# VH-VL binders against PH domain leucine-rich repeat-containing protein phosphatase 2 (PHLPP2), part 36

Target 1, 249 residues: PH domain leucine-rich repeat-containing protein phosphatase 2 (PHLPP2), of Homo sapiens (Human) (q6zvd8r785to1033)
Amino acid sequence: SHGLAEMAGQRNKLCVSALAMDSFAEGVGAVYGMFDGDRNEELPRLLQCTMADVLLEEVQQSTNDTVFMANTFLVSHRKLGMAGQKLGSSALLCYIRPDTADPASSFSLTVANVGTCQAVLCRGGKPVPLSKVFSLEQDPEEAQRVKDQKAIITEDNKVNGVTCCTRMLGCTYLYPWILPKPHISSTPLTIQDELLILGNKALWEHLSYTEAVNAVRHVQDPLAAAKKLCTLAQSYGCQDNVGAMVVYL
Short names: E, the ipSAE of ESMFold2; O, the ipSAE of OpenDDE; V2, 0.75 times the mean of E and O plus 0.25 times the DockQ between their complexes.

## First folded at step 24 (VH-VL; framework fv_adalimumab_6cr1)

Design q02 (from p04 with heavy chain H57Y; at its last look DockQ between E and O 0.63; V2 from the best seeds 0.00; counts 0 for: pae O 2.05 > 2)
Fold by OpenDDE, look of step 24:
Structure q02 (fold): chain C 249 residues (1-249), chain A 120 residues (1-120), chain B 107 residues (1-107)
Amino acid sequence: as target 1 above (249 residues)
Amino acid sequence: EVQLVESGGGLVQPGRSLRLSCAASGFTFSSYAMHWVRQAPGKGLEWVSVISDNSGYIYYADSVEGRFTISRDNAKNSLYLQMNSLRAEDTAVYYCARDRLEWSYYFDYWGQGTLVTVSS
Amino acid sequence: DIQMTQSPSSLSASVGDRVTITCRASRDINDYLAWYQQKPGKAPKLLIYYASTLQSGVPSRFSGSGSGTDFTLTISSLQPEDVATYYCQQYDSYPYTFGQGTKVEIK
């Protein structure tokens, strides 16, 4: 089961969209996603509508987690480009599928992300981050990459004044500085895994992983949990659009 | 069957120009990014250049930037490398390689290569 | 640029031996790593991509492992036809770079 909450904030339109399919790939899996276009409303919605279909095609072609996720993001990125989209979006996908390889686990979780959306797993009451943010501010190696590639970095620390993130969907005209290559992590799910939290940039800017987990661990309703996270972020001064999804495992 | 056949290699003097071609068959050429990779005699592999499926993006290694030009003709299923201001260090077997995807990734098919020798 | 360092530069082993080649990246390449086999006088052939995925048609005695910066190509049982130079290659970012190669010979 899952719960989703999205709050537009005070200053901007809701540019966060989410994907939730408790039944995926002929009912043998589940897919959850979050997309954040920052100031763009169209791209997140487009990804919400297309990303799962692309994933479905890719998982049919490969059983390797890294392969089908990487291809999913690349194909999605290509589709955006072909559609003439010039803006970028953060994208997070969580795919849960049966895992027969590990007798101690019935399911596996694969998480892939670009941009600033992140997933956190609650394992044994502790947060386990499953995402990586590639940005000029948070990743010195990535910053060096784009510098080596002769990117223009503005005073506000943006590639060509567009984005601080160097891994995104969209922004095709900023290749090769902005890449559609996601961070991918995969883990078997165990009885110690309680829930999964998906959140956008605004959420994680205001809540630590620990705070988020602690806030929702004892909430019975996932929707209430998601709302609680958003409300908590707002209470801490979040004025931007905030999105949270809580998946009970 | 995927086939890539390079041509145009030969002996040239420093400062001269040479144009390499790669003829592709057995796949939808226009759907794949293409690369040039070279190998100096007895040495390792060096990535040279990439061109996307529709030529929307192009990138070069620093060692050839400003001197080499990659291009493609999708109607002719052909990849090209115009090499200007050739140097002795450009001596190598030049391979055309297919990217696994329409965007730049790894190389799943290679041609047999064509030898370029730059010598006085 | 990302530097790829292979070790060893060369090795000689007997038929049936387990062979291990390592590749180290100068930074985290997020598992965007491929392995190639190049036999003498031939073009390179793709063996492994995404660090551990075996290319179709490649014998199962080949395997790839590792993550982040450290990767390994393993031949579980070396065969005469495996005599070649092996290269790792990162495709995390431009310019794409190769390791210097590892020459594998049979004793």
Scores: ipSAE 0.400, ipTM 0.809, lowest interface PAE 2.0, mean pLDDT 93
Fold by ESMFold2, look of step 24:
Structure q02 (fold): chain C 249 residues (1-249), chain A 120 residues (1-120), chain B 107 residues (1-107)
Amino acid sequence: as target 1 above (249 residues)
Amino acid sequence: EVQLVESGGGLVQPGRSLRLSCAASGFTFSSYAMHWVRQAPGKGLEWVSVISDNSGYIYYADSVEGRFTISRDNAKNSLYLQMNSLRAEDTAVYYCARDRLEWSYYFDYWGQGTLVTVSS
Amino acid sequence: DIQMTQSPSSLSASVGDRVTITCRASRDINDYLAWYQQKPGKAPKLLIYYASTLQSGVPSRFSGSGSGTDFTLTISSLQPEDVATYYCQQYDSYPYTFGQGTKVEIK
């Protein structure tokens, strides 16, 4: 089961959206995602409505997690079309499926992301980050790539004054500075794996991975857990859109 | 049977222009992004340019930006490369290549290539 | 730019030998690596994508392994038709670069 909380904070719009399917692909898998458009609500909504269908098609064409997750992001990027030329979105997608090839696990978790939404797994009470933060601030190699490609980094630390992200779905007019290629990680799930936390940039700017895990580890209602995470971020001064999803494993 | 056939290569003087064509068959050409990749004699491979399935996205390597123009005609299943202001370093075999999936940048099918030689 | 360094630059082996070619990326490219075969006088042909996935129609004696920065192409039993130059290519980030090639010959 899962719980989702999204809070606008002091902003006029809610530019964070999520998807959750506890039963996916003939009921054998599960899909969870989070999308953050920063100041646009259009792209997160489009991805929320379309990305699970794209994944469903891609899993039918390959059994390799890296292949179908990467292809899901690239097909979704293409399907944004004109809407994705000047607008962009962080995207995070988590897929859980049966894994009979691993004697230590009956399920596997594959996480793919562009942008700054993050997934954190609680394993034996400890946080295990499963995503890469594609930002100028947090990824020096990506920041150097963007500079080597002659992008203008404005005073507010944004690529061409537009975004802090070095990878996103959309923003195709800023290629090759902004790339749609996701980071992908896979891990087998065991009984040590308690829950999964998805959060947007605002959540993780205000809570450490350890704080987030400790705050929700013993909360039995996943909706209450997700609300607790957002409320904690707001109590620590978050005024932006904040979103959290807690998935019990 | 996927087939890509390049044509239009030849010997040309520096500063002149040349237009390459690539005829596609055996697949739905209008569903794929297409690329040009070149190989200087005895050397490795260098990516040149991409055009999306509907021509809505076009990009060039720095070495050819401003001099080369990629285009396509989906009704004729054809890809083109207009090469202006040619230089000696443009001497290469030019391949048209099919992107496996738009934005992936790995190439599942290649033509046999056409040789462009730029010398006086 | 991500440098793709192949080893060895060339090799000579007998029919039936196991052949191993390595490719090293100058930074982590996840699994975004392809292998191509280019026979003399011909265009490149895709063998492997996403580091380890075999392209349709490629003989099962070819395999790929590795992740991150270190990748390997293996031919389990070299055949006469495998005489070619083999290239790796990263497609994680622009510019999308190729290795310098490994020439494989029969002794």
Scores: ipSAE 0.742, ipTM 0.875, lowest interface PAE 1.5, mean pLDDT 91
ESMFold2 (binder alone), look of step 24: mean pLDDT 92; pTM 0.911

Design q03 (from k02 with heavy chain S104D; at its last look DockQ between E and O 0.75; V2 from the best seeds 0.00; counts 0 for: pae E 2.9 > 2)
Fold by OpenDDE, look of step 24:
Structure q03 (fold): chain C 249 residues (1-249), chain A 120 residues (1-120), chain B 107 residues (1-107)
Amino acid sequence: as target 1 above (249 residues)
Amino acid sequence: EVQLVESGGGLVQPGRSLRLSCAASGFTFSSYAMHWVRQAPGKGLEWVSVISDNSGHIYYADSVEGRFTISRDNAKNSLYLQMNSLRAEDTAVYYCARDRLEWDYYFDYWGQGTLVTVSS
Amino acid sequence: DIQMTQSPSSLSASVGDRVTITCRASRDINNYLAWYQQKPGKAPKLLIYYASTLQSGVPSRFSGSGSGTDFTLTISSLQPEDVATYYCQQYDSYPYTFGQGTKVEIK
């Protein structure tokens, strides 16, 4: 089961969209996603509508987690480019599927992301981050990469004044500075795994992983949990679009 | 069967120009990004250039930028490399290689290569 | 640019031996690594992509492992037909670069 909450900021339109399919790939899996276009409303919605279909095709072609996720993002990015989209979006996908390889686990979780959306797993009451944010501020290696590639970095620490993230979907005209190559992590799910939290930039800017997990661990309703996270972020001064999804495992 | 056949190699003097071709068959050429990779005699592999399926994205290695031009004719299932201002260090076997996705540059199929020798 | 360093530069082993080739990237390449086999006088052949995914048609004795900056190509049981030079290649960031190669010979 899952719960989703999205709250518009005081100053901007809701540019966060989410994907939730408790049944995926002929009912043998589940897919959850979050997309954040920052100031763009169209691209996140487009991704909400297309990413699951692409993933479905890719998982049919490969059983390798890294392969089908990487291809999902690359194909999606290409589709955006072909459609003439010039804007960029953060994208997070979580795919849960049966795993018979590990007797201690019935399911596996694969997480892939670009941009600033992140997933956190609650394992044994502790947060396990499953995402990586590639940005000029948070990743010195990426900062050096784009510098070596002679990117223009503005005073506000953005590539060509567009984004501080160096991995995104869209922004095809900013290649090779902005890449559609996601961070991918995969883990077997065990009885110690309680829930999964998906959140956008605004959420994680205001809540630590630990705070988020602690806030929702004892909430019975995932929707209530998601709302609680958003409300908590707002109570801490979040004025931007905030999105949270809580998946009970 | 996927086939890539390079041609146009030969002996040239420094400063001269040469045009390489790669004929593709056995797949939908227009759906794939294409690359040139070269290998100096007895040396390793060096990426040279890429062109996207619709020629919308083109990139070169620093070593050849400004001197080499990659192009394609999808109607003819052909990839080209115009090499100008050739240097001795450009001596290599030149391979064309296929890549399905513009931003995922591993090469699943290679041609047999064509030898370019730049010598006085 | 990302530097790819292979080790060893060359090795000689007996038929049936386990062979290991390592590749180190100058930075994290997020598993965007491929391995190629090149036999003398032939074009390179793709063996592994995404660090550990075996290309279709490649014998199962080949395997790839590793993450981040350190990767390994393993031949579980070296065969005579495996005599070749092997290359790693990163495709995480432009420009995409190759290792210097590892020449594998049979004793």
Scores: ipSAE 0.261, ipTM 0.762, lowest interface PAE 2.8, mean pLDDT 92
Fold by ESMFold2, look of step 24:
Structure q03 (fold): chain C 249 residues (1-249), chain A 120 residues (1-120), chain B 107 residues (1-107)
Amino acid sequence: as target 1 above (249 residues)
Amino acid sequence: EVQLVESGGGLVQPGRSLRLSCAASGFTFSSYAMHWVRQAPGKGLEWVSVISDNSGHIYYADSVEGRFTISRDNAKNSLYLQMNSLRAEDTAVYYCARDRLEWDYYFDYWGQGTLVTVSS
Amino acid sequence: DIQMTQSPSSLSASVGDRVTITCRASRDINNYLAWYQQKPGKAPKLLIYYASTLQSGVPSRFSGSGSGTDFTLTISSLQPEDVATYYCQQYDSYPYTFGQGTKVEIK
């Protein structure tokens, strides 16, 4: 089971979207995703509508999590076509399936991301971040790469004045500064794994991983948990679009 | 069968120009990014340049930028490398290479190579 | 630029031996690593991509492992036709760089 909350804050558009399939591909797995277009609503909506179908195709072609997750992002990036030329989106995808490589652990979780949406696993009451934050501020090696490639870093800390992200789906006109290649990690799930939190940049700018886990860990209803996270972010001053998803494991 | 055939290599003097061609067959050429990769005699591999499927994204290694121009003609299934202001350091076998998935940038098929020798 | 360092630079081994070649990246490249085989006088041939996935038609005696910065190519039982130079290549980010190569010979 899962709960999703998305709040526009003080903006007039909602540029965050999500997907959730507790029973994906006829019950072989589960898929959860979050997309953030910053100032555009078009690309998050396109990714929400298309990425699960792309993943379904790729899982049928390979049993290797790195292969099918990387291909899912790259194929989805290509499928954006002209819509992804000047617009971009952070993308985060979480896939849970029976663990064919280690039957003793029963299930595995694979997380792939570009941009600044993050997934945090609650393992034994402690947060375990599972994604890489592809931003100029949080990834010095990526920041150095884009500088070495002679991108203009504006005073508001954006690549060519456009985005703080060094990786996204879309924004193809800013290649090679902005790349679509995701970070991918996998972990076996055990009984110590209680829940998974997905959130956009705005959520994690206002809540620490520990605060987020503590806020939802004993909440029975995942929708109430997701709403609590967004409301906390707003109470801490968030005025931007904020999205949170809580998945009970 | 995927096939890539380079041509246009030869002996040239420093400062002169040369144009390489790569003829592609056995796949939908217009759906793939294409690359040039070179190998100096007795040395390792060095990536040179990439051109996207629609020519919208073109990039060069620092060692050749400003001197080399990559291009393609999708109607002729052909990839080109115009090499200007050649230097002795440009002496190498030049391979055209196919990018498996547009944004992957590893090379699933390579041509046989064409030798460029820059010598006075 | 991401520097790719292979070890050893060359090796000699007997037919049937297990051969191991290592590749280290100067920064985290996740799993975006490929291995190529180049036989004398020939173009390179893709063996492995995404660190561990065999390209179609590559014999199962070849395997790849590793993630992050440290990667390994293994030939479980060296054959005479495996005499070649082997290159790793990162493709996490531009520019896409190669290791210096490892020459494998039969004793």
Scores: ipSAE 0.524, ipTM 0.817, lowest interface PAE 2.9, mean pLDDT 89
ESMFold2 (binder alone), look of step 24: mean pLDDT 92; pTM 0.922

Design q04 (from p04 with heavy chain R100K; at its last look DockQ between E and O 0.80; V2 from the best seeds 0.78)
Fold by ESMFold2, look of step 24:
Structure q04 (fold): chain C 249 residues (1-249), chain A 120 residues (1-120), chain B 107 residues (1-107)
Amino acid sequence: as target 1 above (249 residues)
Amino acid sequence: EVQLVESGGGLVQPGRSLRLSCAASGFTFSSYAMHWVRQAPGKGLEWVSVISDNSGHIYYADSVEGRFTISRDNAKNSLYLQMNSLRAEDTAVYYCARDKLEWSYYFDYWGQGTLVTVSS
Amino acid sequence: DIQMTQSPSSLSASVGDRVTITCRASRDINDYLAWYQQKPGKAPKLLIYYASTLQSGVPSRFSGSGSGTDFTLTISSLQPEDVATYYCQQYDSYPYTFGQGTKVEIK
């Protein structure tokens, strides 16, 4: 099961969207996603509507997690078409399926992301981050790549004054400064794995991974858990769109 | 089944132009991004340029930007590379390559290549 | 640029030998690594993509492994037709770069 909370904060639009399917691919697995368009609501909604279907097609073509997750992101990027020329979105996708090595006894979790939405697994009470933050501030190697490719970095630390992200779906007019290639990680799930937290940039700017896990670890209702995360972020001063999803494993 | 056949290579003097062609067959050409990749004699491989399936995304390696122009004609299943202001360091075998999936930038099928020699 | 360093630059082995070629990236490229075979006088041919997935029609004696920065291509039993130069390529981040190549010969 899962719970989702999305709060506009002090902004007039909600530019965070989420995807949740506890039973996916005719009951073979589960998929969860979070998308953040920063100041646009269009791309997160398009990804919310399309990425599960793209993933369904790609899992039919390969059993290799890296292959079908990478292809899902690249096909989704291509399918944005005109809408993705000047607009971009962070994208985070989590897929839970039977473990290939022992499908009868365990599941695996594969997490793929571009941009700044993050997934954190609670394993034995400890946070395990499963995503990479693709931003000028938090990824020095990506920042150096963008500078070496002669992008204009404005005083507010944005690529051509547009975004702090170095990878997104969309924003194709900023290629090759902004790339669509996701970071992908996979891990087998065991009884020690209690829950999964998905959150946008605003959530993780205000909560540490440990704080987030501790806040929700013993909350029985996942919707209440997700609302608690967003409320905590707001109590720490968040005024931006904030989204959180809690998935019980 | 998949075939890519380059043509148009030859010996040219520095500063001149040459146009390469790549004829595609055995797949739906209009569904794939296409690339040019080159290999100087006795040297390694260097990516040159990409064009998306509908020509909406075109990009070049820094070494050829402003001098080379990639294009395609989906009705003729053909890919082209117009090479202007040629330099000696452009001497290479030029390969037409199919992107496995647009934006992936790895190449599942290659043509036989066509040799371009730039010398005085 | 991400530098892709192959080792060795060349090798010579007998038919039936196990051959291992390594490729090291100058930074983490996740699993975005392909291997190509180029036989003398021929175009490159894709062998492996996403570090370990065999391209359709490639003999099972070829395998790839690794993630992050260190990758290997293995030929479990070298055959005469495997005489070629082998290239790795990263496609994680622009500019997308190739290794310098490893030439494999029969003794």
Scores: ipSAE 0.786, ipTM 0.895, lowest interface PAE 1.4, mean pLDDT 91
Fold by OpenDDE, look of step 24:
Structure q04 (fold): chain C 249 residues (1-249), chain A 120 residues (1-120), chain B 107 residues (1-107)
Amino acid sequence: as target 1 above (249 residues)
Amino acid sequence: EVQLVESGGGLVQPGRSLRLSCAASGFTFSSYAMHWVRQAPGKGLEWVSVISDNSGHIYYADSVEGRFTISRDNAKNSLYLQMNSLRAEDTAVYYCARDKLEWSYYFDYWGQGTLVTVSS
Amino acid sequence: DIQMTQSPSSLSASVGDRVTITCRASRDINDYLAWYQQKPGKAPKLLIYYASTLQSGVPSRFSGSGSGTDFTLTISSLQPEDVATYYCQQYDSYPYTFGQGTKVEIK
């Protein structure tokens, strides 16, 4: 089961979209996603509509977690380009599937992301980050990469004044500075795993992983949990669009 | 069966020009990004250039930028590399290679290569 | 640029031996790594991509492992037809670079 909450900030425009399919790939798995277009509403919605279909095709072609996720993002990126999209979006996908290879685990979780959306697993009451944010501020190696590639970095630490993230979907005109290659992580799920939290940039800017987990681990309703996270972020001064999804495992 | 066949290699003097061709068959050429990769005699592999499926994106290695021009004719299933202002260090076997996916930049099929020798 | 360093540069082993080739990236390449086999006078052939995924048609004696910066190509049982130079390649970020190669010979 899952719960989703999205709260508009001062702009009254939701630039965050989410994907939730408790039944995926003929009922053998589940897929959850979050997309953040920052100031763009169209792109995250487009991804919401397309990413699951692409993933479905890719998982049919490969059983390797890294392969089907990486290809999902590349194909999605290509589709955006073909559609003439010039803007970029953060994208997070979480895929849960049966794990027949590990007798100790019934399911496996694969997480892939570009941009600033992140997933956090609650394992034994502790947060386990499953995402990596590639940005000029948070990743010195990426900062050096784009500098070496002679990117223009503005005073506000943005590539060509567009984005501080160096991995995104879209922004095809900023290649090769902005890449559609996601961070990918996979983990078997165990009985110690309680829930999964998906959140956008605004959420994680205001809540620590530990605080988020502590806030929701005893909440019975996932929707109530998601709302609680958003409300908590707002109470801490979040003025931007905030999105949270809580998946009970 | 996927096939890539390079041609146009030969002996040239420094400063001269040469045009390489790659004929593709056995797949939908227009759906794939294509690359040139070269290998100096007895040396390793060096990525040279890429062109996207619709030629909308083109990139070059720093070592050849400004001198080489990659192009394609999808109607003819052909990839080209115009090499100008050739240098001795450009001596290599030149391979055309297919990108597995658009922007993946690993290569699932290679041609047999064509030798370019730049010598005075 | 990302530097790819292979080790060893060359090796000689007997038929049936386990052979290991390592590749180190100068930075985290997020498992965007491929391995190629190039036989003498031939074009390179893709063996492994995404660090550990075996390309279709490649014998199962080949395997790839590793993550982050350190990767390994393993031939579980070296065969005469495996005499070749092997290359690693990162495709995490531009410019995309190869290792210097490892020449594998039979004793």
Scores: ipSAE 0.766, ipTM 0.909, lowest interface PAE 0.8, mean pLDDT 94
ESMFold2 (binder alone), look of step 24: mean pLDDT 92; pTM 0.917

